# Ledger of designs, part 2: VHH binders against q54mt0

Target 1, 331 residues: q54mt0
Amino acid sequence: MRPISLRLHERPITQVLFNREGDLLFVAAKDKLVSLWYTTNGERIGSYQCGGVVYSIDVSQDSKYLITASADAKARVWDVSSGRQLDSTDFEVSARSIEFSQGDKQILVVTDQVMGCQAKIHVFDFDKDEVRKLNKSYTLPSPQCKITQATWGPLNKTIFASCEDGAVRIYCTEKRELIKTILDHNKLVTRIEWTKHRIMFMTCSKDGTAKLYDTKTLKLLRTFDTGRPINAAGISPLKPHVILGGGQSAESVTTTKVDASQFKVRFFHIVYGEELGGLIGHIGPVHSICFTPDGKTFATGGEEGLVQVNHLDESYFEFDDDLVYNPPVQH

## First folded at step 1 (VHH)

Design B09 (framework vhh_7z1x_3)
Fold by ESMFold2-Fast, scan of step 1:
Structure B09 (fold): chain B 331 residues (1-331), chain A 124 residues (1-124)
Amino acid sequence: as target 1 above (331 residues)
Amino acid sequence: QVQLVETGGGLVQPGGSLRLSCTASGFTFSSYAMNWVRQAPGKGLEWLSGISGSGGSTSYADSVKGRFTISRDNAKNTLYLQMNSLQPDDTAVYFCAKDRGYSYGFLGPSFDYWGQGTQVTVSS
């Protein structure tokens, strides 16, 4: 058996995302399209057409609503089952990142820093029982640099923003002000990923490292050094494993063959930081990795427009992670 | 500093036998499955055989089943391939390959470290 390869998009994949049940896979791409697939068999269900590059998507916990942030300076709300656009909000600049709050009562939208406009995080109220035009609740102060992603902290008490300058900035949602800045990375932070229940988080950076933090104390727990830009992390909800993906597009004018090992996704023990293995599947940088909530499947999306859906086998779940790094003492 | 070193290749007549060895260092040998892979001139990689970390389970490609036997000595950190009834089509560079620790057989070759290879030539 081979992984399921989804070959619809002819432009780079920007995000892959499973719904809460794990039975649906949403794929966002630079061809202005979001596609929808069944996880089990890779059968295509439908699509959602935006007016520009789709940078970021999120799906409500009940799987009824999809939200999209796109380069045509719009944030859209879609009905998943019908494919109908329910609402759109206009910005002066591209919408770069979008996410439902925990409980789906608010939506955050990050706007780009271009044309003299500062990057901002906008928060809108959302009523899932009757979708009406989004009204803005508040806007957070600009970090005065580009924001690559913003994501809700535990219980919606904070918003975390990964920034171009290498910082992760944490805002208080009640006071609507910056409360913490983490400066451990020395290059652009590409992504923030949560562990189960948002107890820990991982940051990915163009500096070639991913860093694991305790969410409550903000203490750095582990650094994963791949030596190559990291665009994505997938964190297993069942095993103490993280999958890191990335790579830089090769500008090799003289090379006629691409070394696919540059773009392999790499498995690490999340606690010990030791590499467990790698998987070749893409011929360009990996931009997004997502696990199903049951931890049995993960998807990867790449620069070439390919999505790989990997159903993990029985041997993977039988592997004893303690025996690899702490073998039993022989008497 | 994982290192895999193959030895035992050479020239052999059709119908002959060779035993390949692969000496491993830099990891806990008994914790990982090991594999043999070959590459014939002008062709792609062909997986031949695999053996579990304990040595209790083996598998073979149809092209070599019944002729080749994989085995290991965990006390010596050494993997073996006994090749019998060799044919001209067995001419290839033979590689020892370390499994990456998880059974992702459905993904094709899933190896994290390879030896330099040893040449086997079957010819009169």
Scores: ipSAE 0.000, ipTM 0.119, lowest interface PAE 17.5, mean pLDDT 84

Design B10 (framework vhh_7mjh_2)
Fold by ESMFold2-Fast, scan of step 1:
Structure B10 (fold): chain B 331 residues (1-331), chain A 123 residues (1-123)
Amino acid sequence: as target 1 above (331 residues)
Amino acid sequence: EVQLVESGGGLVQPGGSLRLSCAASGFTFSRYAMSWVRQAPGKGLEWIGRIYTSGSTSYNPSLKSLVTISRDNSKNTLYLQMNSLRAEDTATYYCARGLWFGELSRPYYFDYWGQGTTVTVSS
């Protein structure tokens, strides 16, 4: 397992994302730039420049369009191959989260909460065959607190919002109203990640836990306790494994080899909850983790501006997921 | 060592057809998107089209009816088929590794180029 280090960004990475084919890696950062790379060799092939910190990105299933949410209060649509900005939508406040619906017919955008303006989820219609000014379809009721991320539920029937107050709020897209609130976390929920076909989801929190839920029943299935803030989860589409990443801000800690171990990404068996191992690669908090759709590669993005691309070797796929590692005891 | 070697250029009559080839070596060809670019005498570079790792193609809209790009990963070879050639198609044609982002003045649009092959369209 030899990682490829991508050292372009001078500011924290906010998101890493593979396209549907897995051959392209998009990297969003606080330096206002989204960079594009070949997955196989880490070759840089393009860039997209926003007017503020890029908080969130998504790519259409055909890899033709990139959407970005940024601190300059804009959501933008880009042509991936040419790098051209095709459209932009203005908000009164920073755009914090953005995602294509399943089938790429709509886009959700989360706007920030500031004095005098409540956080909201806006939904826009999107026509991939003729990109024009985005038409707003609807806006969901504010949760009366900051939203860190929103993501489409199965078949676009719901939208899930992770919130600053520790809640995960679920909205019905048909009725345009809040239908469920999950109050299992004690602190800000940083991220929601889906398993294959969205049959389960995982929540990450500053409370030091990640929680796995059944999507249909909303039953809590398992809690992964790392003892440190969790910013990101990557869920393997190929093995019953989840990778968790996070840690405290690098600005507030002395950096040593021992301290760097607190920023390692940790592998867990998703069913049994057993820790399987970890990888050290970042000297600051890990903010984003993404698997390729084939499950053979994952990328991590950190506070230091580093992206690590990890191509999983044969030993990883030969691992017996029914066996618990029992390390030798010295006594 | 990465190498791209174009071939198939020459003199062709107006209305004629021509197929260019690009032989790639020194890298895993199947893992890279490839492009064709041309330069007419005394003019700037003009992007012709690209082929992705999947085999999907994208073309310069002004040239779409003239050209077809294909690849054979078993032979590490990229092709450009040109039909209905006109005098204004006279140019040096280059094979390049990577994608063209013409709207951005970034380094690394193409990391390797061939030496070029010249196509002359005249009576």
Scores: ipSAE 0.000, ipTM 0.106, lowest interface PAE 22.7, mean pLDDT 84

Design B11 (framework vhh_7ubx_2)
Fold by ESMFold2-Fast, scan of step 1:
Structure B11 (fold): chain B 331 residues (1-331), chain A 123 residues (1-123)
Amino acid sequence: as target 1 above (331 residues)
Amino acid sequence: QVQLVESGGGLVQPGGSLRLSCAASGFTFSSYYMTWVRQAPGKGPEWIATIYSGGSTMRDDSTKGRFTISRDNAKNTLYLQMTSLKPEDTALYYCAKVRYSSGWYTPDAFDIRGPGTQVTVSS
């Protein structure tokens, strides 16, 4: 576990994301920049410059295209290897969330809610072999509240939206209508993260909890209560572990002394819910956590602009998770 | 010292095949993605293909059916297999280790590249 610190951004990190192979790390930040790094050694490869805060990014399965959602009211398509902007789409308000569909044939874009303009989820067709101006396929009905993130459900049949009012709203992509609303959180839902093959999903909330659900039944399987706002979850594709990160924004902490331990990422057993440990690495709230697809590395991005890359060692993978809950000697 | 040395070029008839090699030294080859670029007489550099450290590839659509990029990390060597060669493929072929310190980047703005190997396709 030798951590690599990536110090380039001077403003909060909004998202860290590994490509499909896990050999590239993309970092989005409020300084208008997306940076690109080699995962193995932390060397910087390049960057992509937007006109405003970059809130959300995604990369195509072949690592050829990067898409960005920015406060400058633009969604952009970039050529990863050259850094060239291939296309841009204009909105009337900030673009807050962006994601390729499974198979990279469509792109969803979430736009912000401001006075006089409702939050929306826009869906565009994407042709990876001929990148030209994005053509809008449809727009989903507004939930009439701010959407923090939208993400494609299994087989692109649904879109899940995490909302400011504490709801997770699920839309049918074929019928283009709201089909389900989950009201388990009582404060803003910050993030939705998928387990392998999107069989389960986890929601993170400002209410201090993360909740694990079965995707097919939408049944709540477990609640992780940290007592602090949760901004991010990283779910291991290899071990039954979840990493939760968060803490109160520096802007919202006005009267209480801030301790770095408040911002540590916490490891939990996803099935049993027991805390396995924690890692201190950030001085401010953690906003994003991502595992490589092979589960051997994870990255965290924080309020201070720091990205930590953690390569997990052999002792982590040799740990017997079953022995923790059924010890041979009882106290 | 970082060094890249290409080999395997030469004169070949239309429809022929060639395999280019790039021997890398002075850096941890397996940790970097590598690129093949060509420059035809009187033209600017043209990107052909990039191979990522994990082995996935990004290829130019005009050549991807005839050209295959690959790597052997044990030998610190990058390869370009070329088939069905055409007179238009005549160019100096070079490999590059791509690293950018800031801002925008393009395949023609390489940090480190080799001296190249000449491929001539003619009867």
Scores: ipSAE 0.000, ipTM 0.231, lowest interface PAE 16.0, mean pLDDT 83

Design B12 (framework vhh_brivekimig_d4)
Fold by ESMFold2-Fast, scan of step 1:
Structure B12 (fold): chain B 331 residues (1-331), chain A 123 residues (1-123)
Amino acid sequence: as target 1 above (331 residues)
Amino acid sequence: EVQLVESGGGVVQPGGSLRLSCAASGFTFRSFGMSWVRQAPGKGPEWVSSISGSGSDTLYADSVKGRFTISRDNSKNTLYLQMNSLRPEDTALYYCATYRSGSWYLSPEFDYSSQGTLVTVSS
């Protein structure tokens, strides 16, 4: 591997994200800044300054637009190349999660749950050829609990919401109603990650497990038990590998000796469930993991403000994944 | 499409030997790794051994290492498991499996359809 350390942020990293081409890396952090870097060499290109903690970001397929959700109760649209803010939408509470729909025609925004205000998922229309103030299309019924993330299902027909109560809630975008609730986790679900083409999805939880599901049937295919809170999953689009990251921040504060291996990212064969190895690189919990679309690079972002960019070497791609085999999943 | 047919099972006494075969069709056999998996009565499946597509690399479960040898003949599209020094604990239904790494994101299912071959180690 060719590791590159990116040391700009002095506050926890909240999200790392590669663009469609994989040549750009966006980093969101609690210091109110989103930074932009070249993937190949780790050279910094620019930054986007928000008015509060940046919780969530997404980039359009053409890499022209960046969207941000931040603690100052704003969702913003940015011109990537110039760094100029093109639009902002105000909410009554912090914006916690944001994502472009497939094809970039709509944007979803999750707002926080506070006393007197229920968590909501708002959907806005977006015109990439003429960026105007976002027009709200609809708002989905509240799950009556905090939503950690919302993400578009296949062909924008559904929205999946990971929730504080351990549920994953699935909404129909056409009918604008809740159609399914998954209750396999018994603690907060931190993240939902898609495999290529959204055929399967992974859920990450504070219960120490990540779970793999078939998107069409919602059948639970596999559980990865790490014994530690899981904050993030990176799923390779090229090899049948998943990288899980997390760790307990409260535990690290109270112990007399912090073992860096508690924060290692762990590699698993996604089909067979076998652990392939791990990588130590952070001295606190890992909050975000992202692969480039070609599967050749992944980035991790941690509590300490560090981003590690790992270019996978030839030996990784020569590894015979068929040699790693666990008993098959039961029907 | 992918078809795997196991053979060679039977009843043997402890310390005996058996050679299992798996005839493969419907895919480019030489390009994919192959595995042997067994399921003992009343237990879940247990991975036994794997071999790379070229045959250059092999892996074994600790319970069979030094007793079992996995091999393949790519000209005949056949996978083999040579089992020596058999123990009562080796009694199981044995089946072969293949997995195409490039297709995992399109299907979570393994690329096999196998009914297995029974190995019984007893007097």
Scores: ipSAE 0.005, ipTM 0.259, lowest interface PAE 10.8, mean pLDDT 84

Design B13 (framework vhh_h_nbbcii10_fgla)
Fold by ESMFold2-Fast, scan of step 1:
Structure B13 (fold): chain B 331 residues (1-331), chain A 128 residues (1-128)
Amino acid sequence: as target 1 above (331 residues)
Amino acid sequence: QVQLVESGGGLVQPGGSLRLSCAASGFTFSRYSSYALGWFRQAPGQGLEAVAAISGSGGSTYYADSVKGRFTISRDNSKNTLYLQMNSLRAEDTAVYYCAADRSFYGSRWLPSEYDYWGQGTLVTVSS
C-alpha cells in the first residue's frame, strides 16, 4: 500500500507516537499543536493547543490521557477523548521531554538548560484513578549539560537520559542518584529507543551512528554507521528491523537544491547490522519514527511538517530476514 | 490460549538419533504468522541455552555451535508442528528440551527472554 501523507502542520514535526492499540496516531509539532489521527485511514480526530513549541508527548496505556512538554515552560495533562486540559505544571524554563512510567503511576519531565537554570529531570506522581493531577515527587541531580530526552528503564527501576555532551546517563529511581554513564558517542545523543520489553535499547547521535545495547549489562552489541546525523530510530516489535532517520538541513544559502535521498529513512537488520533498504519521503531531516505495537505500521515526521504513515504489506512479514532484501516500502 | 506441547524425548545411546516434535495450539503457523520458533535445553544444574531456531517463513535456520551439523530444525505449517532432528547424540546433549515461540521475533534468536510462549519440556537422556 501507498503511504498516507498527513499535511496539517506548517512547522517541523517534533514527535510522532502511536497508542498501545495502534489505532491512534498523535503528532507533536513546533506550531504549538498536537494533532490526533486514525491510523487506518489518516482521518483527523482532533487537536490539543499548547502555548509554545511542543517538544515531546506521551499517551497513557489506556489511551485516556495525553501529556505534553512545551516551550512555554509547561507540562500539561489532557483528556484524549474530550480534548480538555485536565492539569498543568509550570517550570522556570522550557519542558523538553515527557514520559509516563510503566503502569502510568508517575511522569518524568525534562527541563531545558538556560540562563541561571541547570537541566533537570523532574518526577511527578500521577493518580489516574482519583485526582488525575500531577504531584511533585522528586528531582534528579543535574548532569550539568542539556538533556535531549529521558526515558524510564525496565520496571521503572532506572531513568536513562540522553545528553548534549554525548553521554547517556542512568539514574536509580529508588536512590535518586546517578549510577552509570555511557560515553560511547562523541556528539549529542538525540534519542533513546527501546526494543520489546526494554531488553535492549538504541541510541541515536549527531555523530552519524546509532548504537544498540543490552539493557541489563549495558554492553554495546552493534554500531550502525550512516555517515549522517541520526535524529530518530524506529524499532520493529515484530521483525528484527530498525529504521534510522535524520539528515542535516541545507548547508548553504547559495543553493536551494535539496537531495531528498539524504533524508531517506534506512532499514537495517538489528542482529546482523546489514542495510536492507530505505524509503524516500521527506524533503528535510526526519525527526521522529514510531512503529505501532503490532509492528504492522510505522510513521515518520519531518522538518517540513509532513507525517508519512506506512502500512506494511503481507510480503514484508512473510519474507525471510536472513536474505538480503529490499523492503516492500522501498522507493 | 497459546499452548506448545513437546514429545519424542527418551533414552538413547551415544551416537544414536532422536526426533522431537512440538505441537502448537491456540495459534496457526500461517503465512501471516511472524512466529520465530526455537528449541532451548536445560541440562541438570545448568541454565537455559539456545539449541536451534527457525524463522517464521521456515527459510532460515540457526544452530548453536555445539549442535551444528548434528541437529536439524524444521517446521510443518500445515501440521502446526515444529521438529528437531537430533543425530550423533552425545552425553552432553542430556537435558530437558523446550520449544518456544516468539510472535514478534525481536532482537537475537539466542535469548530466552525474547520468547513469549514455552512448552512444558521433554527429557532427553543420552547414556550408555
Scores: ipSAE 0.000, ipTM 0.130, lowest interface PAE 18.0, mean pLDDT 83

Design B14 (framework vhh_7z1x_3)
Fold by ESMFold2-Fast, scan of step 1:
Structure B14 (fold): chain B 331 residues (1-331), chain A 124 residues (1-124)
Amino acid sequence: as target 1 above (331 residues)
Amino acid sequence: QVQLVETGGGLVQPGGSLRLSCTASGFTFSNYAMNWVRQAPGKGLEWLSGISGSGGRTSYADSVKGRFTISRDNAKNTLYLQMNSLQPDDTAVYFCAKGQYYDSRGYLQPFDYWGQGTQVTVSS
């Protein structure tokens, strides 16, 4: 394992994201900037400048288009290679979450809840070969509370929304209606992360737990209790490992001594729920964790504006987890 | 570069025996669990057996318990499947797979690498 520190942003990191090939790392921050880096060496490639805090980003499967959701009440489409803004859509309130559908034919945008305006999930059509003004396809019913993130379910048949009230709400995209509400968390759900092929998902909460679910049955499979707010989860596509990050904010008196261990990311065995270890790298809460699709690298982004890129060594992948594959028969 | 090469398949009569081998290269063999999976004509994948990296733990699908035995020789980087009391329904392509883990409650972590397979035909 060999960390690379990326020191550009002077404000909190809101999201780190690898592209499909894993060779590019995108970093969104509260300084209104999205930065782009090579994964292998941490060399900076470019930047995309918004008019306000960038809360959420996503990249098309071909790595040609970047989409951003910003506090300046705009969702933007960018050309990755040139850094040029191709389109923007205006809202009355901050855009908080944004994501391409599987196959990149649609974009979802979550808008904030403020006085006199309910949180909404907007869906737009996207033509990746001819980027034109985004056309709104539909808007989903408001949950009557703030939405922290929305994400496309398997095959774009559903949209999952993590909510301020502790719920995860699942909408049918064909019928455009709420079909299920999960009420297992007791506080705000900060994040939803998918396992490979979206067969399972993990929820992170300010209640100090992360919960793992089967996507098809919606059964709760495991609860990971850290005792501290969880902002982020990274799920390995190759090893039976999940990485959880978060920590108590700086407004609590944390400086009796510099105790970076309060902000370490924690590794858990996904099957047994046992803690495998932790990695110290941040001096404030961790807000985002992302694995490369090949599982060889992960990145973390923190309150201090630091991004750590961790290339996992050969011994990590050679470790015998002593787990035996024993799946149900498939046919 | 990870490679898995299966050998030992062929035609055998019902009630007969075969021993399959899988030679591994490109990774530290003893650090990984290994598995045997088969695919019968016109059917999906069926997991048969798994063994831990040390060889200390084994598991079997109910369809093969008592008939098949998985083993490994870490000095030779080789995985084995001893198949006894073969039946026509055992006709399939057999694959060696480097695997991570499985949750008994229905969660699967995908295999990292697969071999090319070896054909086993059980017929008179």
Scores: ipSAE 0.000, ipTM 0.205, lowest interface PAE 11.6, mean pLDDT 83

Design B15 (framework vhh_7mjh_2)
Fold by ESMFold2-Fast, scan of step 1:
Structure B15 (fold): chain B 331 residues (1-331), chain A 122 residues (1-122)
Amino acid sequence: as target 1 above (331 residues)
Amino acid sequence: EVQLVESGGGLVQPGGSLRLSCAASGFTFSSYAMSWVRQAPGKGLEWIGRIYTSGSTSYNPSLKSLVTISRDNSKNTLYLQMNSLRAEDTATYYCARHPLGYSSGWTYFQHWGQGTTVTVSS
């Protein structure tokens, strides 16, 4: 028995995302489509058509609304159940990253950096009970470089931005200003992922490392070195474990034989940093990894357009007394 | 190419016993922890137990007295011995290989066999 393979997209997957209940899986891709699937059986429910590459998506806590950021310079709000577009907001440049605030009262949108236009983080008010035209609340100062992703910090007090220069920049949402810059990576930071309750966060980088930080102190706790570009991290909400994915495409006609181990997702104990294993499932770079909120399932999305859904047996969480992270007392 | 091929399934009467086998190829069998997992018709996956590279075993507590997992590294074969079979044991049985390194409760299975069906009925 292998993972459930979802084969619809013929273009790279940009993001996989489960809803709060974990029963729905949303898939964003460069073919301008977001697809929706049942997690349990891999049955396709529907799709949401954008006018350009879909870079980023998020789903409201009640699973009623989907938001999308796309290369046609639009952020859109969709009704999940009907597939109907409820609103769209226009930008001067591609929208690259989008996320609901905790409690779904605001939406952040990252816009691209091009000649004559600096990258920005825009914040909009959102009323979930009556979807109206998004009203811009504020725009944060540009870091003067491309932003790959922005994400809300704990209690919406901050916004964290991963940048092409290797920095993670932290903004205060109340004062609307940059308060901290972390420059531990020496190449583009691809992704920021939160642990449960956002008490820690992980950064992924093209420098081949993922770094774990304490959210309150911003202290670097651990570095995971895979030796290959890292595009994605999936952090288990039930176990102190992380899955790292990435890899680099071979772009030579003379190297048509691809070593699938280059695209292996790697499993690490988040506290001890020890590698626990790996999965070979993609023939191109892995771009996105997401766990269901209950920790029983995770999905991976790759450059080849493939999505793999992996179900973990519930009995493992209840009956495994051989816990690597809780070894017997040693003298 | 990793391959796992289960065998030994079939129809058995309640109270009977069966031994399932899993033939492994394409990897160094002795270097990996292995598990047995079953799926009853219309139900989810249920972990049965695993055997580490050392030969030590860990079982689902609800099944510990009814099953025994063993391995023969010289034959690249994993075994599941089942005793006192009941109708509720009717399922497709899969052998699965864990990733290289430490095994823990969250670890998903990297490779699965095709499965072998066990039907317990009079």
Scores: ipSAE 0.000, ipTM 0.117, lowest interface PAE 18.8, mean pLDDT 83

Design B16 (framework vhh_7w1s_2)
Fold by ESMFold2-Fast, scan of step 1:
Structure B16 (fold): chain B 331 residues (1-331), chain A 121 residues (1-121)
Amino acid sequence: as target 1 above (331 residues)
Amino acid sequence: QLQLVESGGGLVQAGGSMRLSCAASGFTFSRYMGWHRQAPGKQRELVAKISSGGTAYDDSVKGRFTISRDNTKNTVYLQMNSLKVEDTAVYYCAAKRGYFDSSLWPEYDYWGQGTQVTVSS
């Protein structure tokens, strides 16, 4: 099948996200808008307008509620079907990352680090049956650096924070304290993505690598080196494949041509680490990649404001993942 | 890393048979391997392919050509029977390493050098 191109946003895409059923695609962008689309045909359903750049979104398991974190220092709760704003929480600084806990009983919100205000992770209680003003449950101690993303660990027992200093910091939610710091990356960690059931996780970094870890032991299992900043990872829930995306942001460089292959998303075998191929679809850095829960579709969002929806066909699922290696002999 | 080496090919009279072989070495995690051909003044076209899901053939060769694989040797064969003058072309072995490809030939990651098959009347 030919990819479906979604051409609405005029500013960079910050996140693409499918709901649990995979029939709805949410797109967050720097133009202050979140758009909603049918996955099957790319038909637009609606939009949610924020007061600033939308950095991060999440959707409840029942697809009834959308939450947004935006540069106007607000976290908002929206009714998906009506497009109506149900609640908003104010912060002193931009809200950068937001996520429902497993089971949708709490919401985490990451706030920015600016002069005079340290980055924080705030946790709020959420009642899906009676959406009221969010009540803050607790705030975790600041890592004293910018946090790019925070995400709930298995069974909500931990929260993982990717940081500007290259660290991944893990907090215990019961004790509300830092329990581990991972220092494998030497530049900003852009994203943390979970495998199915959160048994493993992958980190993406501006150092040009993505790293795969066992969640229980925190042991580094694999490093994927692309030689270019990595902004996003999509992990197939169905096949042992991971898609990495990113690319060098445009710096002041005079060029008479743009090589779109610089921004291709790259497929890797998650266990063996071998590159399986790549897909060209964007003319700028890719910022977000998401698979549908059934693994049949993935979406990519780019710097140019374009979203590509790729329905994987039968030939992809016929792919033989068995590997045979015959190393060359030199001299 | 992956190298494809073709063998076979040459001259044959109409109605004759010929077998092409393609040996793969290096990394071998192809979605499929197949045979393509390019006749003078024509675009390169898929003739036959083989994967874990089975085999597929272009209608023009169905019933006459058979693709098979020897997994112990990482070799793919194309058995060509009842050859016609219109089958004259350069035949290329191809392998799709992954699902996606940014090359000039978007379906395939690797190509052999090609082997000439000429069918005379």
Scores: ipSAE 0.000, ipTM 0.185, lowest interface PAE 16.1, mean pLDDT 84

